# Designs tried in a protein design chat: VH-VL binders against Uncharacterized FAD-binding protein C1783.01. Part 7

Target 1, 263 residues: Uncharacterized FAD-binding protein C1783.01, of Schizosaccharomyces pombe (q9us28r162to424)
Amino acid sequence: YGIFAAPILDVRVLTNPGAVKRTYNLCLDISKYPLLEGKDWKIGGSFGIMPPNSDAEVLHLAHLLKIPQHELYVTKVLRTNGGRWPTIWGEDKPRCLYTSLYHIFKWCSDFISKPPTKSLIRLLAEHTLNPVEKSVLLALSDFRQDESYCRICTQSCVTLPDILEAFPSCHPPVDHLISALPQLMPRWYSISNDPSLANKRLEMAFTVQEYHSPNGQSRTGICTGFLEDLALAFLKARHDGSLANKKFTVPMFRGVQQNPFAK
Below, E stands for the ipSAE of ESMFold2; O stands for the ipSAE of OpenDDE; V2 stands for 0.75 times the mean of E and O plus 0.25 times the DockQ between their complexes.

## First folded at step 1 (VH-VL)

Design o05 (framework fv_ozuriftamab; at its last look DockQ between E and O 0.01; V2 from the best seeds 0.00; counts 0 for: pae E 14.8 > 2, placed apart)
Fold by ESMFold2, look of step 2:
Structure o05 (fold): chain C 263 residues (1-263), chain A 121 residues (1-121), chain B 106 residues (1-106)
Amino acid sequence: as target 1 above (263 residues)
Amino acid sequence: EVQLVQSGAEVKKPGESLRISCKGSGYSFTSYWMHWVRQAPGQGLEWMGGIYPGDSDTGYNQKFKGRVTISADKSISTAYLQWSSLKASDTAMYYCARGDLWFGEYYFDYWGQGTLVTVSS
Amino acid sequence: AIQLTQSPSSLSASVGDRVTITCSATSSVSYMHWYLQKPGQSPQLLIYDASNRATGVPDRFSGSGSGTDFTLKISRVEAEDVGVYYCQQYSSYPLTFGQGTKVEIK
């Protein structure tokens, strides 16, 4: 992992009060970013942000899985048989990791931004005690039809927590669940300034992505919601005069001028 | 430090009701599944069901569903196994057992001392 | 429900012998666990998830296997290893145990 914790130097709100969409500008300190020899930053170039899940979402998932908060932070060994997980572009190899469930759910597992796969729903059905609940999950994961899955899971923005809430007799093993969840991936942003001219400061703009859960509750996208939370906390600390006592950083890395994940 | 302490042996007649208990200490009682396992005289182990005391979720082996009730009182860290009408075939040793957190709580890392229930005329 | 059959059902060993106990399932099993019930005592966990020793279990105990066939081995049996050994599966409810293997020391 070559992830750099870039300090936030300033935040500007770019949208007027009452606007439907919320847009912010962040100024990041990249003076200590480790650049390879002969490389520099370019205006219009790209960089990646590794968005964590919020603590609220991690704690909510732990509650639904019946994981005590104190056990969430216990360091355990996790062995993989291969693949690149938890790295984005590391070698495909077996690994022995000393980590916690908190770290895995916070930084490694995507349980919010994507609907559960049919394979994941099948796993949930296999670990559901109530036969009516089990039959619903089996039908939803049925490979022979997509109508119910598309309507319920993809079109209604259903998440894993939503499923666990709706099916209280579902008690999947946590290690199987972690193996079945997608990895959190970076989100790419364009650089708004020329950092070589701005004394190694990087500016970026983002607009908060918003959607509604099946219950009608408002939710934000993982990365833009994370960035908004940081932005608002920074602005509050500036207003309250506590800015010097707080640390606001964005986990980021420099991209190749072309997005390496684009085709 | 983790201890599961069960209620004492019981001698009952067919048709009588009975509730036996298992008190958990040395850990967060509401955060782990508690299971009941029976062992008839001279026979092996048989899983009966379990409860998550945090929200009272239960799971039963179909063989015992409707024959027993599993419950818990989280205020005193105690799980219960209850019969409304005992049969002679209910004569057995009954164990409570705690599930482990990391592997789906599907193996039993701590066991109570057992409660012998004898049902005879 | 998944039925588990242990072999042998009983054996007699001398201190220092190697003991091998097998557990066969009627269908594929995701998790297999092993317990020892010493005379007059409650069962105690020996092996979880086929091959992992529980805390405090001596390294003379080992487990292996996958699918439908699992094995528990004691490399050098000791007098304190007397009792009944049970395998236990989870891949779906209900949880089930093998019928037991009684180990006697002669």
Scores: ipSAE 0.000, ipTM 0.466, lowest interface PAE 14.8, mean pLDDT 82
Fold by OpenDDE, look of step 2:
Structure o05 (fold): chain C 263 residues (1-263), chain A 121 residues (1-121), chain B 106 residues (1-106)
Amino acid sequence: as target 1 above (263 residues)
Amino acid sequence: EVQLVQSGAEVKKPGESLRISCKGSGYSFTSYWMHWVRQAPGQGLEWMGGIYPGDSDTGYNQKFKGRVTISADKSISTAYLQWSSLKASDTAMYYCARGDLWFGEYYFDYWGQGTLVTVSS
Amino acid sequence: AIQLTQSPSSLSASVGDRVTITCSATSSVSYMHWYLQKPGQSPQLLIYDASNRATGVPDRFSGSGSGTDFTLKISRVEAEDVGVYYCQQYSSYPLTFGQGTKVEIK
């Protein structure tokens, strides 16, 4: 894939202890970043991070889908009929890839960032055994019932796992589900320093905001949560002196956006 | 509100085993190092070691390595310090303290109330 | 291990006096942290990263320094400031504390 693993050189916590929001700054080594021809690091531009879903989320989803652990990591052949799936890279064409359900859920599928689409909910309804549950899901997927959808899904930040938990008789086929899920997309961050003047170091700040699901579970953004985990792991390793024996990298999208206001 | 609550005072004899506890609340227990700091009577503070409850990784002051075990149960947000065989010299106040970082330097931002351990024949 | 030596080991001041405590390290440290242990209490964070006051710490407390030499200052000492002050470093493993500075009020 078109991903660059940028080494983390330093991590700083920028917020005070006990702050509701946590802000971090990462220093990334971009000395080996393969810039596209005609592209350059410019202050005011942006770069992309390709975060994976957390293992916890992936395993939880797998559990809800009743995927055994031994099947989750088995190598499978993924065949597509067209498009760019399971990634945003490459040409629109059929593909045949060796992968696993774990990798697909971790790196390719976004089942957390957005509420399930009405189309996805309809798919779920089709594979729901309980008639009452099915009727509710069908109602939610009805394009004429937009208020109900907005109230239940959008305003409450309901996710696919939330739906699956709420409707225990819903058991969609995995291949249909992954086909219906949106692709995991890059998250873009502003270039806040000039790497050409900073010895090819890229500084990035990010803030982690926690929110609660309908069931009260604490959640973070996919990317900010991922970056926080890396940041904390880095700090932990520095604490115990194991930093030299560990590799900390941020998966960067191999594309840089220029300043949209630059002419 | 972040709070660290430690177990009560202990009176023991040399050779006995002991485990004291520190329960954290008001924060993500698995995201911060929990440290143990000893203070002998009338003496200063001495770092003993710590644990990262998220993966149970531990770090020890070499002075205490092998004599004490630091552990944690993240399900109940509790860290432990234990001895298999106490010595009279282990008589001290023991503090748990949460480790935090700002600008890359570790410090202890919250402390437990302390557990007094008295070891005498 | 980096050793931290505080000066003085003890001092007696009058309310309103300016108090200065120093901490010297055997090797260079990036930052120093300071704690106050009031009589009969647990240590509490006072200053972190050399010069940042912890939450709730009065502005009469200030920290400064770099390299091997750090300083804690109390502009106007109050009765409630009685206790033992400790410096602490993490720049090198293991973590270490100074021996402490006892502050008393006359």
Scores: ipSAE 0.017, ipTM 0.510, lowest interface PAE 6.4, mean pLDDT 89
Fold by ESMFold2-Fast, scan of step 1:
Structure o05 (fold): chain C 263 residues (1-263), chain A 121 residues (1-121), chain B 106 residues (1-106)
Amino acid sequence: as target 1 above (263 residues)
Amino acid sequence: EVQLVQSGAEVKKPGESLRISCKGSGYSFTSYWMHWVRQAPGQGLEWMGGIYPGDSDTGYNQKFKGRVTISADKSISTAYLQWSSLKASDTAMYYCARGDLWFGEYYFDYWGQGTLVTVSS
Amino acid sequence: AIQLTQSPSSLSASVGDRVTITCSATSSVSYMHWYLQKPGQSPQLLIYDASNRATGVPDRFSGSGSGTDFTLKISRVEAEDVGVYYCQQYSSYPLTFGQGTKVEIK
């Protein structure tokens, strides 16, 4: 299944200004979505959204990894060793990927929504020059120290950029890092409207997920933050009369959720 | 096009201070790491450390940390290696070399001509 | 630190000979690079990432290997290839070089 760029037709703010949680409704144009013969969209069905990391997050990670901006956008060959890097024809076969580091970080790597695994922290420790910093990372990666890992990494919502900032002598090889990072996964949403409408509109609602960084900065979930940024940009463009000059799309694909009571 | 030009040979006595330089040209100086590699007389190559001039972040081989200081001046595209107090064991050829960290390619694609440092009394 | 051992320590070859230099690491390495230092000159990059030839390097030079064992080959050595060859790993810090292989032409 390919990823479809569904145009945003309308945005509604469902919560009052200043509310503790922010909720939005998006109306998407699915009129050009490539459906298989005899298939259709169903109310209560599901669809996936593939959220990119923001450009700000990608550039910040590149800065922490000392990747020059001109190198970030160069298309280069990466030979996979199999395993964690997806292949179209199987994950057990090595292959060459012809892509940019920007694309890999933006669309293929989850370095924001999950704390680094103990194995990733171990990789970071092995590429840390300062012995004091290295000893701390080794302690955090120890499988017997679940309490420290949970308190420091999981409960404090630590991200890879947080660790790289806290341990400035850590310089992991980019391809080793990429191989250790979780793959960006789609998030699933329910279809809120009747898909039998003649103009083929899909409606969805979402609530922004928020949390705090270890140093108290406010952060949003990768998908809900991405969707809120699109919603706010759409509303601003509508207010400014510039909608015709801008494209707002949601990268999505069709899914089907079974009704357990259906025959 | 890309060139690394190092300062001239130095003859010093133990206990003296010294700073040698490496000037980069023909590329974006702030976009690449600059490393220092030493070669003692009749010996092989040994990595000492490096600096990313864009933010002055440094990395040292622990063997040399505290014995030398690596710095850079972006305004003149020049990196430095400095000793506060030289020892006879610091006698060596010192090379600067440009590094690349993209995709795990921490290799040295361009090298300076070398600065010979002789420390004797 | 990862220690790199090169073999042989030195060799003497005639123009046109095939030269093989090996580099063995004390633990598995992800990246191995090769340099040539000609007499009185700075080192120059020959091969990066085990098998990729650096810009301007003649096709008579080739590299191979993975894990702990890597090889540099010169298919037909030329007089200008005299010098000391060094392997260098990038898998963990500190960066380390092999002790060098001296190649002499007779």
Scores: ipSAE 0.005, ipTM 0.501, lowest interface PAE 12.3, mean pLDDT 82
ESMFold2 (binder alone), look of step 2: mean pLDDT 91; pTM 0.940

Design o06 (framework fv_ozuriftamab)
Fold by ESMFold2-Fast, scan of step 1:
Structure o06 (fold): chain C 263 residues (1-263), chain A 123 residues (1-123), chain B 106 residues (1-106)
Amino acid sequence: as target 1 above (263 residues)
Amino acid sequence: EVQLVQSGAEVKKPGESLRISCKGSGYSFTDYWMHWVRQAPGQGLEWMGGIDPSDSYTGYNQKFKGRVTISADKSISTAYLQWSSLKASDTAMYYCAREGYSSGWYEGYFDYWGQGTLVTVSS
Amino acid sequence: AIQLTQSPSSLSASVGDRVTITCSATSSVSYMHWYLQKPGQSPQLLIYEVSNRFSGVPDRFSGSGSGTDFTLKISRVEAEDVGVYYCQQWDSYPLTFGQGTKVEIK
């Protein structure tokens, strides 16, 4: 599927310390990117980045699902029971996967960038033991209640972990949940320089997306948060002289708008 | 055989809500993105957005984001396009179209189209 | 957004003529698709990914091109080919169409 780990050559902070928004420029090494013959990078063209969920978010979800930490990392055979098969980045839609729950949650599942779909909330309702909690989840999943869904789930930036915290009698089977979770999708960025002159460097700028959870916790967008963490780690390594001992890469691919997760 | 069947023509007044539908048959509904394409009277084609029916993940043309809602009900193989408050400028033919793909790659072309739903918004 | 400009905007042809339609993009695109919309009908796919004919499309239709310039050719136009032809890029969102080329038969 052609994911490339593009090394970070440089990071520039474009906004003043303490500014209400934080903006960064990343300079990526694309000199070794495998270009198809006759294809070039262009100013104003696009490229995709595949952002993983943070380890903190994965561990939090595992805690809410009552998955012991040791089980999270065990390689398991995962198969569909008639539902949608989970898809791992770079793989065809398989009948059986040999992978870990950690890998599925980190790289394959979108449980923080979007609110749970109405169909996922309906699945959660079916596995909710308390009748009052179940009634609330069923009401949220009703397609006629778009305004309620929008205000409670979309406008309030509700995530799957938020729902699991709010409805403690909800215990979905992990295999059913994985089959129903949306796939992590790439995020698209514009090329801010003319890399075609040398096909060596790609520059991009991004502004960190920030929002507040229903509980008032500060959160960042999945991709901009991931990129900021990389940018700050790079700057720290440069400042403390450890840059030579570390490698920072962005998982990316050239901008032809393709979905590598669907069959 | 693949078929996309859309709901019938609508005549509405400004400010009214509307939901139109597109029912797929002859294929696995959740395996293909469904898109909406608009054609204003006497004008060309304009992409509005699309949805993955397997998880209801949506993508919108920024021009229409916040003005329309795209949704799908996979239990009845139906995609929807919805307005909370119609404007006269929403008068157009609306097509649903299935995005083609092979071997795990969406190809960005529309291989099958619905017959279209004419929406007329006037006083 | 990538803008697509088609030329000519309209043409009139006799049965058996060769028809050439061009599509120019404001920036380089990897793939171009072509559609035909017959009068009063939905668009139908003719060519995908520059040069591939869709199932059931007669071999008189062919596509070619690269970079910013793409061409659709009809080697011997028939009466059933009347309609508006659209190019569509697949390189970046939003997906965009050309303004259309109207083909009329004399």
Scores: ipSAE 0.000, ipTM 0.375, lowest interface PAE 20.5, mean pLDDT 81

Design o07 (framework fv_ozuriftamab)
Fold by ESMFold2-Fast, scan of step 1:
Structure o07 (fold): chain C 263 residues (1-263), chain A 123 residues (1-123), chain B 106 residues (1-106)
Amino acid sequence: as target 1 above (263 residues)
Amino acid sequence: EVQLVQSGAEVKKPGESLRISCKGSGYSFTDYWMHWVRQAPGQGLEWMGGIDPSDSYTGYNQKFKGRVTISADKSISTAYLQWSSLKASDTAMYYCARHYDILTGYSEAFDIWGQGTLVTVSS
Amino acid sequence: AIQLTQSPSSLSASVGDRVTITCSATSSVSYMHWYLQKPGQSPQLLIYEVSNRFSGVPDRFSGSGSGTDFTLKISRVEAEDVGVYYCQQWDSYPLTFGQGTKVEIK
């Protein structure tokens, strides 16, 4: 139970070099996955993947928040009260977690897959020092400005780091920010083979999702970007002959398991 | 204790230059914007502008833009308001006020004010 | 610019009276602050962001409002509350203050 680190057994590039879209096939080892009695993997069924934020994105956010590198990795005691974060799914009891800001941003916080909500932009405005910058953020967070919010934030795929870069006088306290950030959620994929016939091997295909930032820079979806990075690293290790010395895993769970974070 | 200490009263003639000061103490000077607010005799409060001392970024009320210069020297925790050529209409009490304390969560209010500098411009 | 109009312009109250001061903006404002300037002194912050009391401000002071209409209330006025009260918006550039409400104690 919980999230399983499925080893990658094989990677195939399904698209030609220079194609508009990049598509990959991953073969995962699920032979050690803890199946409940009477349950089986099914072709056409679904499973979840928990995508982390990239190290580059986490370090960039830390830089924008002016978090010193040593503070980012310090293990802190965080108390949960059955709220949104850092509560484990299926846990409704208060508990103490030992974790770091790095782990919170990498595994638990969604700050790039959706534009900041109006409530989050309001929080940012409250911690913005420049009156001109603040007036823009207040306007974006205003309930009457749905069209402006949609045009500027949603249609232009604006992220929290984009806003922090565009409004350099914005300095939100990290604890307030963490409480306002959405929790990172799993993404769902289809099983493309019959795992029982494939000797407990699960195959999946994915196409990298790409979009452009407000300033024209290319970006990838959080899960498909993560999977592409793993696929490329696997292929490089195969070419270099170093696969035996490296371990590549996908954090996943079976679709019929409702609570992937249960202890 | 957090304090903003302003320079003493000034009596000037029209056409003269003047620079008044506001020194912050008891806090991290570069973590707060410093603003200038004036009050003409018997009148209300009027915002003139502010500065972020960390990078000297300024914002001005258009009414005063070009007539005054706001600056800061972070090495001595002091902000300045300067006129190149004073007019009789500049006669007023001038206050500096800081905005905000990150540690207290006050993002938008003038929480600490200086004692004021009275500027009198007359012939 | 957002223009702020306070009502009343002046009032005279007895110790223990409830005092209500209003501030009307020409356009919607998300953040309204209130300051008190006692005779011969600098302004001091009373209420920030509509309803939050600043450190050291007695609980007899309260703020409320939204949109274009905001209110400052003193539940039981004391002699030390004499002075001029100003509302101030931090929603739009340039920052603006109301014209002030003078409170005198009988």
Scores: ipSAE 0.000, ipTM 0.375, lowest interface PAE 20.7, mean pLDDT 80

Design o08 (framework fv_ozuriftamab)
Fold by ESMFold2-Fast, scan of step 1:
Structure o08 (fold): chain C 263 residues (1-263), chain A 125 residues (1-125), chain B 106 residues (1-106)
Amino acid sequence: as target 1 above (263 residues)
Amino acid sequence: EVQLVQSGAEVKKPGESLRISCKGSGYSFTDYWMHWVRQAPGQGLEWMGGIDPSDSYTGYNQKFKGRVTISADKSISTAYLQWSSLKASDTAMYYCARLSTVEIYGSGSYYFDYWGQGTLVTVSS
Amino acid sequence: AIQLTQSPSSLSASVGDRVTITCSATSSVSYMHWYLQKPGQSPQLLIYEVSNRFSGVPDRFSGSGSGTDFTLKISRVEAEDVGVYYCQQWDSYPLTFGQGTKVEIK
């Protein structure tokens, strides 16, 4: 129950330098994880990780939405008449949310792991001033245009920031946009060791997933990219002797593919 | 004006059941989570859990899960904290408090803006 | 879980004194919040998100800090400021409070 910040105890690079794929092993401290009476960790079992959007991605989205830096971090009361706001996975979506735009974009919203839905593109079209740009977005959002949507958005791995860059006259109201963004979902991993109660350590291995943007730039998967960033930061801190003054944690929870509070 | 009004003090014996209440007024009851915080005699504050009254979704501090039940009745703007079997260690002041946001984990603004006056629960043999 | 340790555990001040209370976290947190519990009363919010005063809180109260160390300051303490002060985080589950700092006025 609940999301746990599991400290990283060790990082091991499993692939040779210059290998086609990069694979890492993480050793996590689960000694403080709140296990229910009679429950245990088992080899081959599953656990979820909640990957936040990187600060670079959040700042890039804020820039594209013309949100000033000082406004991004200010706590706001967000209210909607019909919908509910996106929250961190495991929490209900409220009609009234008291938080910062930074928090919503970092922890609650999925704007990069998959292309915007047709309904989100329709919202963008309604707030696009250039009639040529608007007509293209309306065509992509048309429920009858599956071929165009698949070719342009899905197969080309288009993200919300990509669309905002391609359509510079598109200026959606931030509150309308947030209400339409999908919730950031956990990713599931297998336990690769047999964690003993005495040892209280969990081992996992992951391979960085890479793909190309519409402009041909290399990108990493949201969770494997997040984990690689943590792994590299841990290794750097260990190398330069600063590890004792830094904490690296993985936001995770025990279980199968389900809401951590749905029991 | 936001007000949280709690039920009166209770004196119980071990093994007895109890339900205490917290009534919200001056705001839209279903728009905010209601949480429970306990304070043992002479001790500090300890978070127990909370509920979203709009759909009765609950979150618990693992330490208290299974030991208490949090519920709410939105028709009368009231949240509840219930024990099926009290223990002497349940002796404490119990506060309800309104959460500024509904999130459990993150870097955000997760604090209690308004508090009830407290319900003293004494469990003795 | 993130443990919060407050210092000092208690202090005695005269009206007009400057009071400083610190809160140390076992791990870095993004935000720290502060509450005051006056004798016989429920806690009340003083400072949220490190440095923002809650509605109605006098400007003699201020908060600062980052990482693992946070501070609450009262520039000129008044008799009504007597009570126990608590810091609180919810950077990671579960939500935790510091053990409290008791402030007495002479």
Scores: ipSAE 0.000, ipTM 0.401, lowest interface PAE 16.3, mean pLDDT 82

Design o09 (framework fv_ozuriftamab)
Fold by ESMFold2-Fast, scan of step 1:
Structure o09 (fold): chain C 263 residues (1-263), chain A 124 residues (1-124), chain B 106 residues (1-106)
Amino acid sequence: as target 1 above (263 residues)
Amino acid sequence: EVQLVQSGAEVKKPGESLRISCKGSGYSFTSYWMHWVRQAPGQGLEWMGGIYPGDSDTGYNQKFKGRVTISADKSISTAYLQWSSLKASDTAMYYCARSEYDYVWGSYEYFDYWGQGTLVTVSS
Amino acid sequence: AIQLTQSPSSLSASVGDRVTITCSATSSVSYMHWYLQKPGQSPQLLIYDASNRATGVPDRFSGSGSGTDFTLKISRVEAEDVGVYYCQQYSSYPLTFGQGTKVEIK
């Protein structure tokens, strides 16, 4: 299987205005999905979505890492001796990567959905110049100090950009950072219709997940936030009469969740 | 059919202000980036910047940032390029051109349709 | 900024000749596009993303390449192909064009 850009054919808001949670239905065109002979879609089956990081988050991270915007899109040969690069899910992690930092941050790296691991925080500490800031990061990365890590990072939903903002003397080399970033993982959804009866159309429903940043700002889950942004953009384009030449696609694939992860 | 129609030729003196326009038709104006590309006499093409009319998001070539303003009016499907103070070096043919945007994959910044061009001459 | 250098700067061809134009970038490029500007006209898109032919462009035009070296080929040039050809990268901002290759028919 590979990742397929499934066009959005329709969007429906399933919740009433002002509801505590927002729920949407997406109708996707899977007529051109490359199904292998003998395979089929079925109601109640599952499929994966590869949620990219938003462009706003990617640009913000690049700013914090002091990467000029014009350098973000340049294709580079990224090599490391003994390390592996994060790649799009389902691919082996290579020792040599031929791509842009934009691609890596958008499609390959999970720097939003979970707090940085203790090992990643340790890497950040090693590249922090201010002794006070370094000591704080070393304390957070200490494997013996779970309570502080849980309270500050996990319970407060701290992200890598949050840490880079809080520790301005932290300047990790970009190649060391990206080789240490966890791989962006798919999220799994149920097929809510019979695609054969719907002329090769797949329907799914999702509810937006929300949480609060350390500074009290409202944030959404990586996949449900991505899908809501697409749904709202589609609805606005439909309302404005501007839908005809726009592309709204969902990066998805047919597969079994546990099989790709079993290694 | 898709058409980009630009305003007519302009002759100006250094220090004067100017605004030229590009009107899109035959497509959803708010769904495509509109870019400005200049061509000095006898020279090649140079990208100046662009705007996404749907939300007025702009991007500029730093060479022109602060010297020109790119804007758009959605109600009349028209994009603008404006100078507050022209210089002789602004003498050029100015083209508008559109590029498609995909919300998942982004923009590949290729220009599928171009306006006919607006010749701007700045001389004392 | 990524600088694009085209070769040759100009050429004269006879109808039916194969024409090859190259574009070399100072660093690796993710997307390369090609345009034709006919005399007295606006540029028009020929090839996008290295090898994809734009709508309405004859199949005698083809593009190839990756990294820093890209090529535009016209398998059998025709009189209407006269003009200046430009490559354009999208890999980093600012977007940049090659200096152009002028194609004339003998």
Scores: ipSAE 0.000, ipTM 0.417, lowest interface PAE 15.0, mean pLDDT 82

